# VHH binders against p49116, part 287

Target 1, 238 residues: p49116
Amino acid sequence: EGPLLSDTHVTFKLTMPSPMPEYLNVHYICESASRLLFLSMHWARSIPAFQALGQDCNTSLVRACWNELFTLGLAQCAQVMSLSTILAAIVNHLQNSIQEDKLSGDRIKQVMEHIWKLQEFCNSMAKLDIDGYEYAYLKAIVLFSPDHPGLTSTSQIEKFQEKAQMELQDYVQKTYSEDTYRLARILVRLPALRLMSSNITEELFFTGLIGNVSIDSIIPYILKMETAEYNGQITGAS

## First folded at step 20 (VHH)

Design pa93 (framework vhh_7n9e_1)
Fold by OpenDDE, second read of step 21:
Structure pa93 (fold): chain B 238 residues (1-238), chain A 119 residues (1-119)
Amino acid sequence: as target 1 above (238 residues)
Amino acid sequence: DVQLVESGGGLVQAGGSLRLSCAASGFRFSEYGMYWGRQAPGKGREWVSGISGDSSYTAYADSVEGRFTISRDNAKNTLYLQMNNLKPEDTALYYCATYEYPSRPEDYWGQGTQVTVSS
């Protein structure tokens, strides 16, 4: 059995919508987020181990972890996306809702805390200087998580996760041999992903494009989307 | 058009073996993952085993792991399922299916082949 990931799975390049507006609007943010989401999902389906799992299992896995994958993607693509600027824009847009008294105090707090958590997580990843291989393995570990409720074939999923972990360990040992505890430092960041609400993430990044449609409901269609179609959208969109 | 045709099913005693085949046509077979599913009487469809397009990875349901082996011959556009140490609970209609097909939300699957394991 070959490696879980290859060099082709390390490549993770997000193309932002063009042109960039003078002021970041909701549409630009949502389009950017959608591209990241699609990239993340298509990344997942490019993994042979993922291809070996059934459609139901694949869909269930992605439904369970899309927020975590998306968040890792945000961290990885933070510079390209100008994530800090996007988040600031999101906050600014939220202020309008606040002024209109559309949100409760508790909801405002939850949303702001979520934004803070996103920013802090991405900052922490930047501080660790996580490279493309490490991100790929972390995403694989998150993807093949057997501990989500309702999953089938958890034993097989666990095996894939273990393989991802082992390959990450080997990579870190080889690449960062002088940093004995790098692996541990990287892995201890993963729990933070579980503290983030998928609902709030969806609200912040996707409501402008998908309206009343949930990310959960469109995941099967994203996974079935033709790569050429996706590429066409990237080059022809905006 | 995508077509999947299963064969190899039949009646076998517990502890016996069968080898299923699935002939595929109408798509670039080697570029897509394939899987076997089954539907037992009175039960829903369940995933049994899958294999990546390049055969580099295989996966199995817990209930069949160690007993079943999935394989494929991309030159023949054929998917296989070797079933050993069959049990009565393996009795089902077995079908092959694609994981992905561009621009289609639904999976493609064949009509299936019946496997009956007697106690």
Scores: ipSAE 0.519, ipTM 0.810, lowest interface PAE 0.8, mean pLDDT 90
Fold by ESMFold2-Fast, scan of step 20:
Structure pa93 (fold): chain B 238 residues (1-238), chain A 119 residues (1-119)
Amino acid sequence: as target 1 above (238 residues)
Amino acid sequence: DVQLVESGGGLVQAGGSLRLSCAASGFRFSEYGMYWGRQAPGKGREWVSGISGDSSYTAYADSVEGRFTISRDNAKNTLYLQMNNLKPEDTALYYCATYEYPSRPEDYWGQGTQVTVSS
């Protein structure tokens, strides 16, 4: 078998809705986040190792890790998204909600803590100057996680995760040969992804899209979309 | 309209070999992962093997690893399963499957082909 990821899997190009509105609104944030989510799922679906695992396993893996993939995508695309501007708009909205007594103090605290964790994660990745190859392999490590409850075919998933880990190690050692501790610094960032609530991610980024339907429930449909229909969603062309 | 037609099953003695085929039509075959599954009498459906659209990756259930080989011929729109060192426990109706076109939550299944392994 060849490499787990090809050069096509390293390419991760988010196309933002255009033009950016003068005042950020829920629709623009939701559209931007949806494009990133769909791009992330299409990225996963395009991996030959992922295709080989079968529909049930693919659905279970993405349901378990979509928030981790989405968060890695936010970090990777932070500049393209103007993520700091989006988060500032969300914070401003929350501040206004406090003044209008529309949202409980406990809920606001939970959401603000989530925003802080997200900012901290994105800042740590930016400081490490994570490149496109490193992001691709980190996403693969997260995707091929054999340790989620209820998962079958765990031995195959573990083999693919180990292959991702080995290929990341080879890449980092070759490309950043003078920084012997770089891989360790990168890998210790990953556990933070599992501390972030998928429910709060849905509330912050997907309120207009999903209504009462969770991201978890739509994942099987997104994964099975035809390529043309899928491309229409991520570009807004259809 | 996706159609999958399985063939190649039969009766074989333990230790024997069979080659299953699945003829696919109604979709762009090379763009989709393909799978073999099986259902034994009184048991649940079991995933057996999968292959990527470009054939670069394959995966196997632990119960068949090293004995079965999945392959495909994209020019012929055909999926194969080479089954070696067959065991009585491999007795089942074998199905091929893919992502359904148009998209649905279930895999699309053909009619199946029966494999019976005698001791």
Scores: ipSAE 0.613, ipTM 0.829, lowest interface PAE 1.2, mean pLDDT 85

Design pa94 (framework vhh_7n9e_1)
Fold by ESMFold2-Fast, scan of step 20:
Structure pa94 (fold): chain B 238 residues (1-238), chain A 119 residues (1-119)
Amino acid sequence: as target 1 above (238 residues)
Amino acid sequence: DVQLVESGGGLVQAGGSLRLSCAASGFRFSEYGMYWGRQAPGKGREWVSGISGDSSYTAYADSVEGRFTISRDNAKNTLYLQMNNLKPEDTALYYCATYEYKNRPEDYWGQGTQVTVSS
């Protein structure tokens, strides 16, 4: 069978829209997020183990975990995206919405709590100094999650997840041999991804792109795109 | 126009073997994952096995693991399924498939080949 991931799967390069506007707007944020989402889906589709599961299973896996993959991508690309600046702009907008009575206080509280959780996650990953190989394997562990409701072929998905976990362990023990507890510190961060609301992520990052259509509903179409279409979305060219 | 043509089905006794073939055309075969599915009378479609474009990875449904082997010959644009230790429960129409494109509404499904396993 060979390794689950090759060196090509470690490369994860986000190309940002250029130039960055002087004042952040919803279009810039949504285009940046869209590029990251498309890059993440293209990454998943390139994995031979993922291809072997067939298109129905592939679609179900990505629909179930897109928010976890997206959040890992935000953490990995936080510096390239200037994520802290984007989150600050969103917070400023929410504070203005309170003053203008445009959103309920309960909704604003939920969104603010989500932003805090996202920032906390990204900060934790940065403090752990997660490298490109570790991000690739964490994304694979998340992608091959056998415990989402409605999945078929769960035993095969579990085998691929176990292979991802084994290869991550081998990498960390070899590369960070003096840090006995590094793997445990990394893995304990993953459960937080399941607590992040996909609906709030969608509202924060994708409202300018998809209107009233959910990310869940468009994932099948994104996965079926030709490589040229993926490249066009990643670079913002059509 | 994408075409998938299955062959190799037939009637076999329990414990016997069959090898199915799927001849593909109309797309760059080696760039796409391929899979075998089946549908028994009165039941829904069931995924049986899949293989990556480069043949480096295979996957199997629990019901067939250890008995079936998927393989491909990219030079011949052909997908195979070697079926050993066949059981009556394996009786079904077997079909091959690949990824569909967003701009192509038809599935890349073949017409299928019938496998019947007698007790």
Scores: ipSAE 0.531, ipTM 0.796, lowest interface PAE 1.6, mean pLDDT 84

Design pa95 (framework vhh_7n9e_1)
Fold by ESMFold2-Fast, scan of step 20:
Structure pa95 (fold): chain B 238 residues (1-238), chain A 119 residues (1-119)
Amino acid sequence: as target 1 above (238 residues)
Amino acid sequence: DVQLVESGGGLVQAGGSLRLSCAASGFRFSEYGMYWGRQAPGKGREWVSGISGDSSYTAYADSVEGRFTISRDNAKNTLYLQMNNLKPEDTALYYCATYEYTKGPEDYWGQGTQVTVSS
């Protein structure tokens, strides 16, 4: 077997809706998030090891880890998205909702804690100056996670995760040879992804898009889309 | 229109070998992962093996690993399953499927090919 990821899998280019509105609104935020989600799903489906596992296993893996992949994508594309500006707009909206008694204090607290965790994660990744190869392998490590409940092909998934870990190690040791602890600093960031609530991610980024439907329930349909449909979603073509 | 046509099944003695083929048409074969599944009488569908579009990666169910080999010929739009050291428990109807055009557990694109292993 060759490498788990090729140069095509390292390329991860988000195309933002244009122009950016003068005042951020839920439609712009949801369209931006949708593009990132579809880009992440298309990225996963293009991996040969992922293709070999079969459709039922592939669907289960992505349903289990979509929030982790999405959060890594937010960190990787933070500058392209102007993520800090989006989060500031969300915080401003939440503060106005407190003033008008439109949301419960408990819910606002949960959402604010999630935003803080997300900002902390993105800031830590930026401070480490994570490159495109490192992001690709981190995404592969979370994608091929054998420990999610309900998975049926755990030995194969574990083998591919280990291959991702080994190739990340090889890359970091060769590229950042003077920084002996870089790999450890990168890997200790990953557990934080599992602390991020998928329900709150849906509320922050997908409220205007999915309505009463969860991301989890639409994943099987997204993964079955033809390449042309994926390209339409990630570029904003109708 | 997408079509998958399986062949190569038959009756074989335990310890014997068979090579299954799946002729694919109606889609860009090399761009899609391909799969073999099987269903024994009175049992549910079981995933057997998968191969990436470019043949760089393969995966196998624990029950067949080391005995079966999946391969493909993209020039001929054909998927293969080489089955060695066959066991009576391998007796089943074998189906091929693709990632984008796979139907649910009640409906495969092909009719399947029957493999019967006698002791």
Scores: ipSAE 0.550, ipTM 0.783, lowest interface PAE 1.2, mean pLDDT 84

Design pa96 (framework vhh_7n9e_1)
Fold by ESMFold2-Fast, scan of step 20:
Structure pa96 (fold): chain B 238 residues (1-238), chain A 119 residues (1-119)
Amino acid sequence: as target 1 above (238 residues)
Amino acid sequence: DVQLVESGGGLVQAGGSLRLSCAASGFRFDEYGMYWGRQAPGKGREWVSGISGDSSYTAYADSVEGRFTISRDNAKNTLYLQMNNLKPEDTALYYCATYEYSGRPEDYWGQGTQVTVSS
């Protein structure tokens, strides 16, 4: 079998809603986040190794790791999204909410801590100057995680994860040959993704879209969307 | 609009072979992964094997690895399962599925083809 990922899987192009409003609102943030989520789901569906796994396994993998994929996507697309501006607007809204006694201080603290973790993660990836190939393989490593509870075919998933790790190693050693410890610096960033709450990600980026429904409960429907429907979501078309 | 029609099942003795076929229509066959599943009497559905749209990757359940081979002919919109060294425990209704959006989960599965292995 060939490489796990092709050049088409390295391409990850987010199209933002245009124009960016003068004052950010929940609809713009939600639309931007939804486009990134749908791009991430479509990316996963396009991987031949992922396609070969049964649909229940595919759905379970993405349900378990969507927050990790989404966060990697935020880091990769931070400049295109103007993520720092979005996060600043969210922080400003939260500070105004505490002054108006609209939200509990404990909840605001949890959300602020999540934003700080997210900013630190994105800053660390930027400082490492992670390239498109490295992002693609990091996403593949988190996607093909065999250690989530309830998964079937864990031997196949582990094989695909190991292949992703091997191909990332080969790429980094070839491309950054003088930086002996680059791969280690990149890989130690991954555990932080599992410490980030998917519930808080939903609150920050998907408020108004989900309502009382979790992202993992809608993932089966997103994965089943045809490319044309998915492209409509990315472009904000009806 | 997704339609899947399985064929090729039958009664065989332990150690025998069968080749199952699944004729697909209503979607771009080569763009989606295809799967074989089975359901034994009184049991739930279990995944047997899968193949990528371009045939570059295949995957198998541990119970059938080395005995079954999944393949596809994208020009004919047909999925195949070559079943060798059949065991009584392989007795089940075999069905094919795709990951294409069909409007309802049941539309992923055809009517199936019965495989019965005697010992």
Scores: ipSAE 0.542, ipTM 0.792, lowest interface PAE 1.3, mean pLDDT 84

Design pa97 (framework vhh_7n9e_1)
Fold by ESMFold2-Fast, scan of step 20:
Structure pa97 (fold): chain B 238 residues (1-238), chain A 119 residues (1-119)
Amino acid sequence: as target 1 above (238 residues)
Amino acid sequence: DVQLVESGGGLVQAGGSLRLSCAASGFRFTEYGMYWGRQAPGKGREWVSGISGDSSYTAYADSVEGRFTISRDNAKNTLYLQMNNLKPEDTALYYCATYEYSGRPEDYWGQGTQVTVSS
C-alpha cells in the first residue's frame, strides 16, 4: 500500500459565498460554515483508507470528530473566511443579547470562553505557520482516532492513525530539518480540539441550518452525497 | 437501478475455506468503496471487511483479520471475499454493500449468501 494521503488530499480550497454582506447575519455565517463542513466531509470520503472502513466505522468516526475537523478547517481557512470578522460580529451580538434576549450570564460566559479558545487555537496554528501538508495529516490523525466512546473494531483505525502520524513525522523531519522540535509543538496543539463543545460550535456557526436538527444526525446523509451534490454545496450552485 | 448479487456460500467444516463473490451493476463500480457485512441468526449486523474503489486500501474487523482477504475486479464489477481458517462463529448470512447504498438484506439489494461452519 502507498502513502495514506496523495497530493490531491493535501489540496483544501474553500469557496466563500459572494458577495459578503455589509452586515454579517446568521444566514451568511451558516452558509459559509456549511461549505466548510461539506468540504471537510468530501475530503474525508475521498481518502482510500477511509473508504475501506465499513459504514459503521467511517460514519461513527466522522460523527465523533466532526467538530475537531471543522475547527482545523476554520484554522486552515481563517483568512479566506475572514474568521476574525465573523467572530467579532458574534461577540457584538452576544453583548447586545445580555439585556435584550434575557440569556443567562453563565451561558454567555461559556460561549465567550469557546470563542476565546477557538481564537487561541487559530492564532497558535498561524504562528506555527502550519502548511497544507501538515494540515492534511493533522486532519487524518483526528479522523482516524480509535479512542472515541462507542467505536467498534478500533485496531484498523489505530493502524491508519499511526500511519498518518509516521507520515507527518517523516514530512516534518525532512522539510523542516533544522527545527528538531517542530513536530512536538504541532502535536501538543491537538488535545485542545477535544475540549471545545460541539454544541456551542453548532450554536455559533449552524443556527438555522435545518431547524432543530443536530450536525451529527446529518453526517450520514452528507457522507452519502454524490460528488455533484458536494460540488454544488461548496460552490453554492442552485 | 443498483443491484448486488452474492454467491459462493455453503456448508464447510471448521478450519475450511470459502470464496464469496458479489456481482454489482447499475452504478460506476470503480468510484465506490465496497464492503462485506454479515448477520448471524441471533446477533446484530456486523461489518466484516471493506475495500477502496481503486483497491489501494483494505480494512478488516478484528474478528477476521489475518483469515479473510477482500479483493475486487473492477473490469468485471465483482467484489470477492476469500475466507480461510473458518470458525463456527463465522456462521452468518453474508451480504455486500457499497458506501453509497445500504445493502442490508431487506433493501432489495444483495439477498446475501449463507455461510454455515460446522464444529
Scores: ipSAE 0.500, ipTM 0.788, lowest interface PAE 1.9, mean pLDDT 84

Design pa98 (framework vhh_7n9e_1)
Fold by ESMFold2-Fast, scan of step 20:
Structure pa98 (fold): chain B 238 residues (1-238), chain A 119 residues (1-119)
Amino acid sequence: as target 1 above (238 residues)
Amino acid sequence: DVQLVESGGGLVQAGGSLRLSCAASGFRFYEYGMYWGRQAPGKGREWVSGISGDSSYTAYADSVEGRFTISRDNAKNTLYLQMNNLKPEDTALYYCATYEYSGRPEDYWGQGTQVTVSS
């Protein structure tokens, strides 16, 4: 078998909605996040190894890891998204909600802790100067995670994850040959992704998209979209 | 407008071999993964094997790995399943499916092909 990912899978280009409003609002944040989510799902669906696993397995994998893929995408596209500006706007909104007694202090604390974890993750990835190839393989490692409950074909998923790990190792050793411990520094960042709540990610970024349904529940429908429909969502031309 | 037509099933003794074919039309075959699933009497549908659009990757259920080989011919829009060392437990109606269209019986354009393994 050839490499797990091709050059087309390393290319990950987010097109932001235009124009950016003077004051960020839920519609702009939701549209930006939706484009990243659809880009991430289209990316996963285009991987030959992913295609081989079958629709039920594909759906289960993405339902289990969409928040990890989305968070890696936020880190990779932080500059394009002006993510720090988006997070600052969310924090301001939460502070106003405390003053207006619209949300409980306990809930706001949970959401603020999530934002701090997200900022810490994105800052750590920026400090490591993770390149596009490394991001692609980190996404592949989290996508092909055999340890989520309810998965079938776990031996095949594990095989593909190990191939992703091996190819990332080969790339890092070749490209960053003088930095002996770079791979270790990168890989120890991944466990933090599983500590982040998908429910809080939905509340922060997808309120305008999901309404009263979860991202988890709509994933099967998104994965069944035709290529043209994905392109429409990714570029906003629908 | 997707059409999937399976063939090649039959009655075979344990330890024998069969080659299944699936003729596909109505979609861009090369762009999509293809799958074989099966349904034994009184049981739900079970995924058996899958192959990427470009044939670069294959995957198998643990129950068939090492015995079955999936392949495709994109010029002929045809999917294949070579089944070796067949066991009575492999007795089922075999369906082909693609990622864009459910392999569930209710969503299927073909009737599948019956494989019966004696003894």
Scores: ipSAE 0.581, ipTM 0.819, lowest interface PAE 1.5, mean pLDDT 85

Design pa99 (framework vhh_7n9e_1)
Fold by ESMFold2-Fast, scan of step 20:
Structure pa99 (fold): chain B 238 residues (1-238), chain A 119 residues (1-119)
Amino acid sequence: as target 1 above (238 residues)
Amino acid sequence: DVQLVESGGGLVQAGGSLRLSCAASGFRFSQYGMYWGRQAPGKGREWVSGISGDSSYTAYADSVEGRFTISRDNAKNTLYLQMNNLKPEDTALYYCATYEYSGRPEDYWGQGTQVTVSS
């Protein structure tokens, strides 16, 4: 059995909608987030180990972890996305909503706490200077999580997760040989991903999608897209 | 225009062997994972095995691991399932599927291949 990930899986390049508007709007934010989501799902589908799992298992895995994959993608692509600018625009919108009495104070508090957690996570990853190989393996560890409720045939998923962990360890020990505790510092960041609400992520980044359709409901359709269709979504081409 | 046509089923005694084939057309076969599933009378569909497009990875249901081997020939657009040490509980209609399309009995002209294992 070869390595879990190839060099092609390390390459993770987000193409932003162009041009960036002078004032950020929900359409631009949603299109940017959708490109990242499609890139993340295409990345997962291209992994041979993921392909070997049945379609029902693949769908269940991505439904369970899409918010974790998306958040890792936000951290990895934070500079390309100008994520801090997007979050500032969202905060400004929330402040305007308070003044106009459009949203409850409790809801605004929940959303602001989520934004703060997201900022903390992205800042911690940036300070650790996580490289492309490390991001690829962290995404694989998250993807092949055998412990989500409702999963079946978890032994194969656990095997692939363990292989991802082993290969990350080998990479870090070889590449950052002088930093004995680097792997531990990286891995302790992962539990924070499960504390972030997928419902709030959906509200912040995906309000411009089809009406009241949830990310959970569209995941099976995205996973079934041809590679050319993924490329179209990722680059904004038809 | 995806078509999946299964063959190779039959009646076999417990402990026997069969090799199933699935002829695929209408899509770029090597780009997608392929799967074998089965449905026994009065039961739901059960995933049996899967293989990556490049054949580098395979996966098996716990009930068949060590007894069944999945393989593919991308030049021939054909998926295989080698079934050894067959048990009566392996009796089912076997069908193939791809990641892009379900390949379920209602989704194609062929309706799978029947495997019957007698005790």
Scores: ipSAE 0.555, ipTM 0.800, lowest interface PAE 1.6, mean pLDDT 84

Design pb1 (framework vhh_ozoralizumab_d1)
Fold by OpenDDE, second read of step 21:
Structure pb1 (fold): chain B 238 residues (1-238), chain A 119 residues (1-119)
Amino acid sequence: as target 1 above (238 residues)
Amino acid sequence: EVQLVESGGGLVQPGGSLRLSCAASGFRFEDYGMYWVRQAPGKGLEWVSYISWDSKYTLYPDSVKGRFTISRDNAKNTLYLQMNSLRPEDTAVYYCATHWLGSSPFDSRGQGTLVTVSS
């Protein structure tokens, strides 16, 4: 019956490949995105309430909200990622495809609009100067969303979401007491997440992952990722 | 210029073991997650393992989990795949890749190494 999140859940540090290459290629983008995706999934996995829902429910939840979590992660890690530079690189790569007439006009429009939405969302979050606690609670709110189809234990999920919201409220009230409407300003940003297509996000950031495999299909495996022990096999077998 | 060179394949009996190696060059190997993928005759590419840049995490599909172990030596720019309890259905050309499934237009994989599991 303790808090939904602890201080350990506030930490969300993304490590980028270093140094950043002069030219951002698809490899760099995909690696960066993969790290963020894994970090987001592992973050979710570290929440006791999430664990309590069971593997099947957990998988369903993450499948439903991974794009939102990922997007929040992009916003939170925008500076460390140099997100604007990454997005510019993506656009440049896309332009090459456009010049080669590989994409339909409608598809180009959709993809460009998606990039715009991502930029706008991240910019809006930056303007609000969202801190680590607020991001953690926002991620929890989107994670424990009971309104996705096909979910089990919806009552419990709803309770967890409410708890996340309450904790966020308490935090904001305590930390930003002079800003009476901060909570509302933060929460009203969440709907923008659901305007974004997970499919387009996959195409933009996970070109190397997709092939015939979707993020949706690999989520169960990501959630089951094992911590690698010491690379003893290298010393023993070579 | 990304270069990947796989080795270690061969003919093995069911239940046998092999260890594959992949020598990487042309990029900062230590900064990137690496993958093993395989292509069986008449089938598409299938990923069989992933290891994070720092070797902290590994990922396996159910088809190979418990049998295959991916590892890496960043100092040697080398990726490994220990394959135990091999099955006929593991017969394939195995590739190391810098992306999942090695399907990105900018991905590189080597020539591959053939693993044949047969009695």
Scores: ipSAE 0.602, ipTM 0.829, lowest interface PAE 1.0, mean pLDDT 89
Fold by ESMFold2-Fast, scan of step 20:
Structure pb1 (fold): chain B 238 residues (1-238), chain A 119 residues (1-119)
Amino acid sequence: as target 1 above (238 residues)
Amino acid sequence: EVQLVESGGGLVQPGGSLRLSCAASGFRFEDYGMYWVRQAPGKGLEWVSYISWDSKYTLYPDSVKGRFTISRDNAKNTLYLQMNSLRPEDTAVYYCATHWLGSSPFDSRGQGTLVTVSS
């Protein structure tokens, strides 16, 4: 059958709230993160292979991997988001919380370790100069992970993951023919995504999202998102 | 300071319609997603609808899907909720919200507007 992803799935354009406020706040950070999350979910559900697995499987896959998809999106959109500025603001806030004894030292340590892991991941991806096609296939490899507990149709999911891996290999070998080890350098970055806590990601980026409602609990609704009609037009998204 | 002022509530019969409005100030309304949430007597907050900054994406829980329509006018800093086929279960105080600006869901909440669906 045809390729797993089309050129429309390579397009991943994040539009930021503008302008960035002089002093970063939860409202701006949560809005920015929500846009990336919604873009990521829309991207996933637009894939025909993903649709073919059915709604229940789709929900289970995304609930298992949303943090990995979100983190890849942060790396891909780091420049557009000015992610380094956002993370610096969060670090400054945490340092002030230590000084004022408002948070436990153990919790602050966990959050700081998460931020350092995130910075390291984003820096490694930037250093490798990962392109849009490579990001699309890395996201597909993460999305079609057959090894999450409780999944049904694991053989079909594995087939789609293998197809994503094969198409990434073909792309890299054709596009970066002189760099024999590029694919290996890219793929060894992926295990780090599993080390990042989804709970800490929520605390850093989604504190303002519907109060204390978890991302896990809203994923089924995000996957059922409807496009609004305005002036008789339906807005397409990419 | 973020301010949200809801209006348009009232008493309506089952099957009736109401249009709620929310006037927003104190932030760049055109850049932020908006929510309608409600609280029935003696119950917790229930999310009712979401609309993205650019109106491209809307979300509805199954309880209101097909009956309620969220919309916004960025030029007027105003959020709307068109409520059709109202049911007694829709009786609640309705609040508009943007991403809550603190640990409490109530930090940016206005007075709300009361909707009563009764024969």
Scores: ipSAE 0.636, ipTM 0.816, lowest interface PAE 1.3, mean pLDDT 85

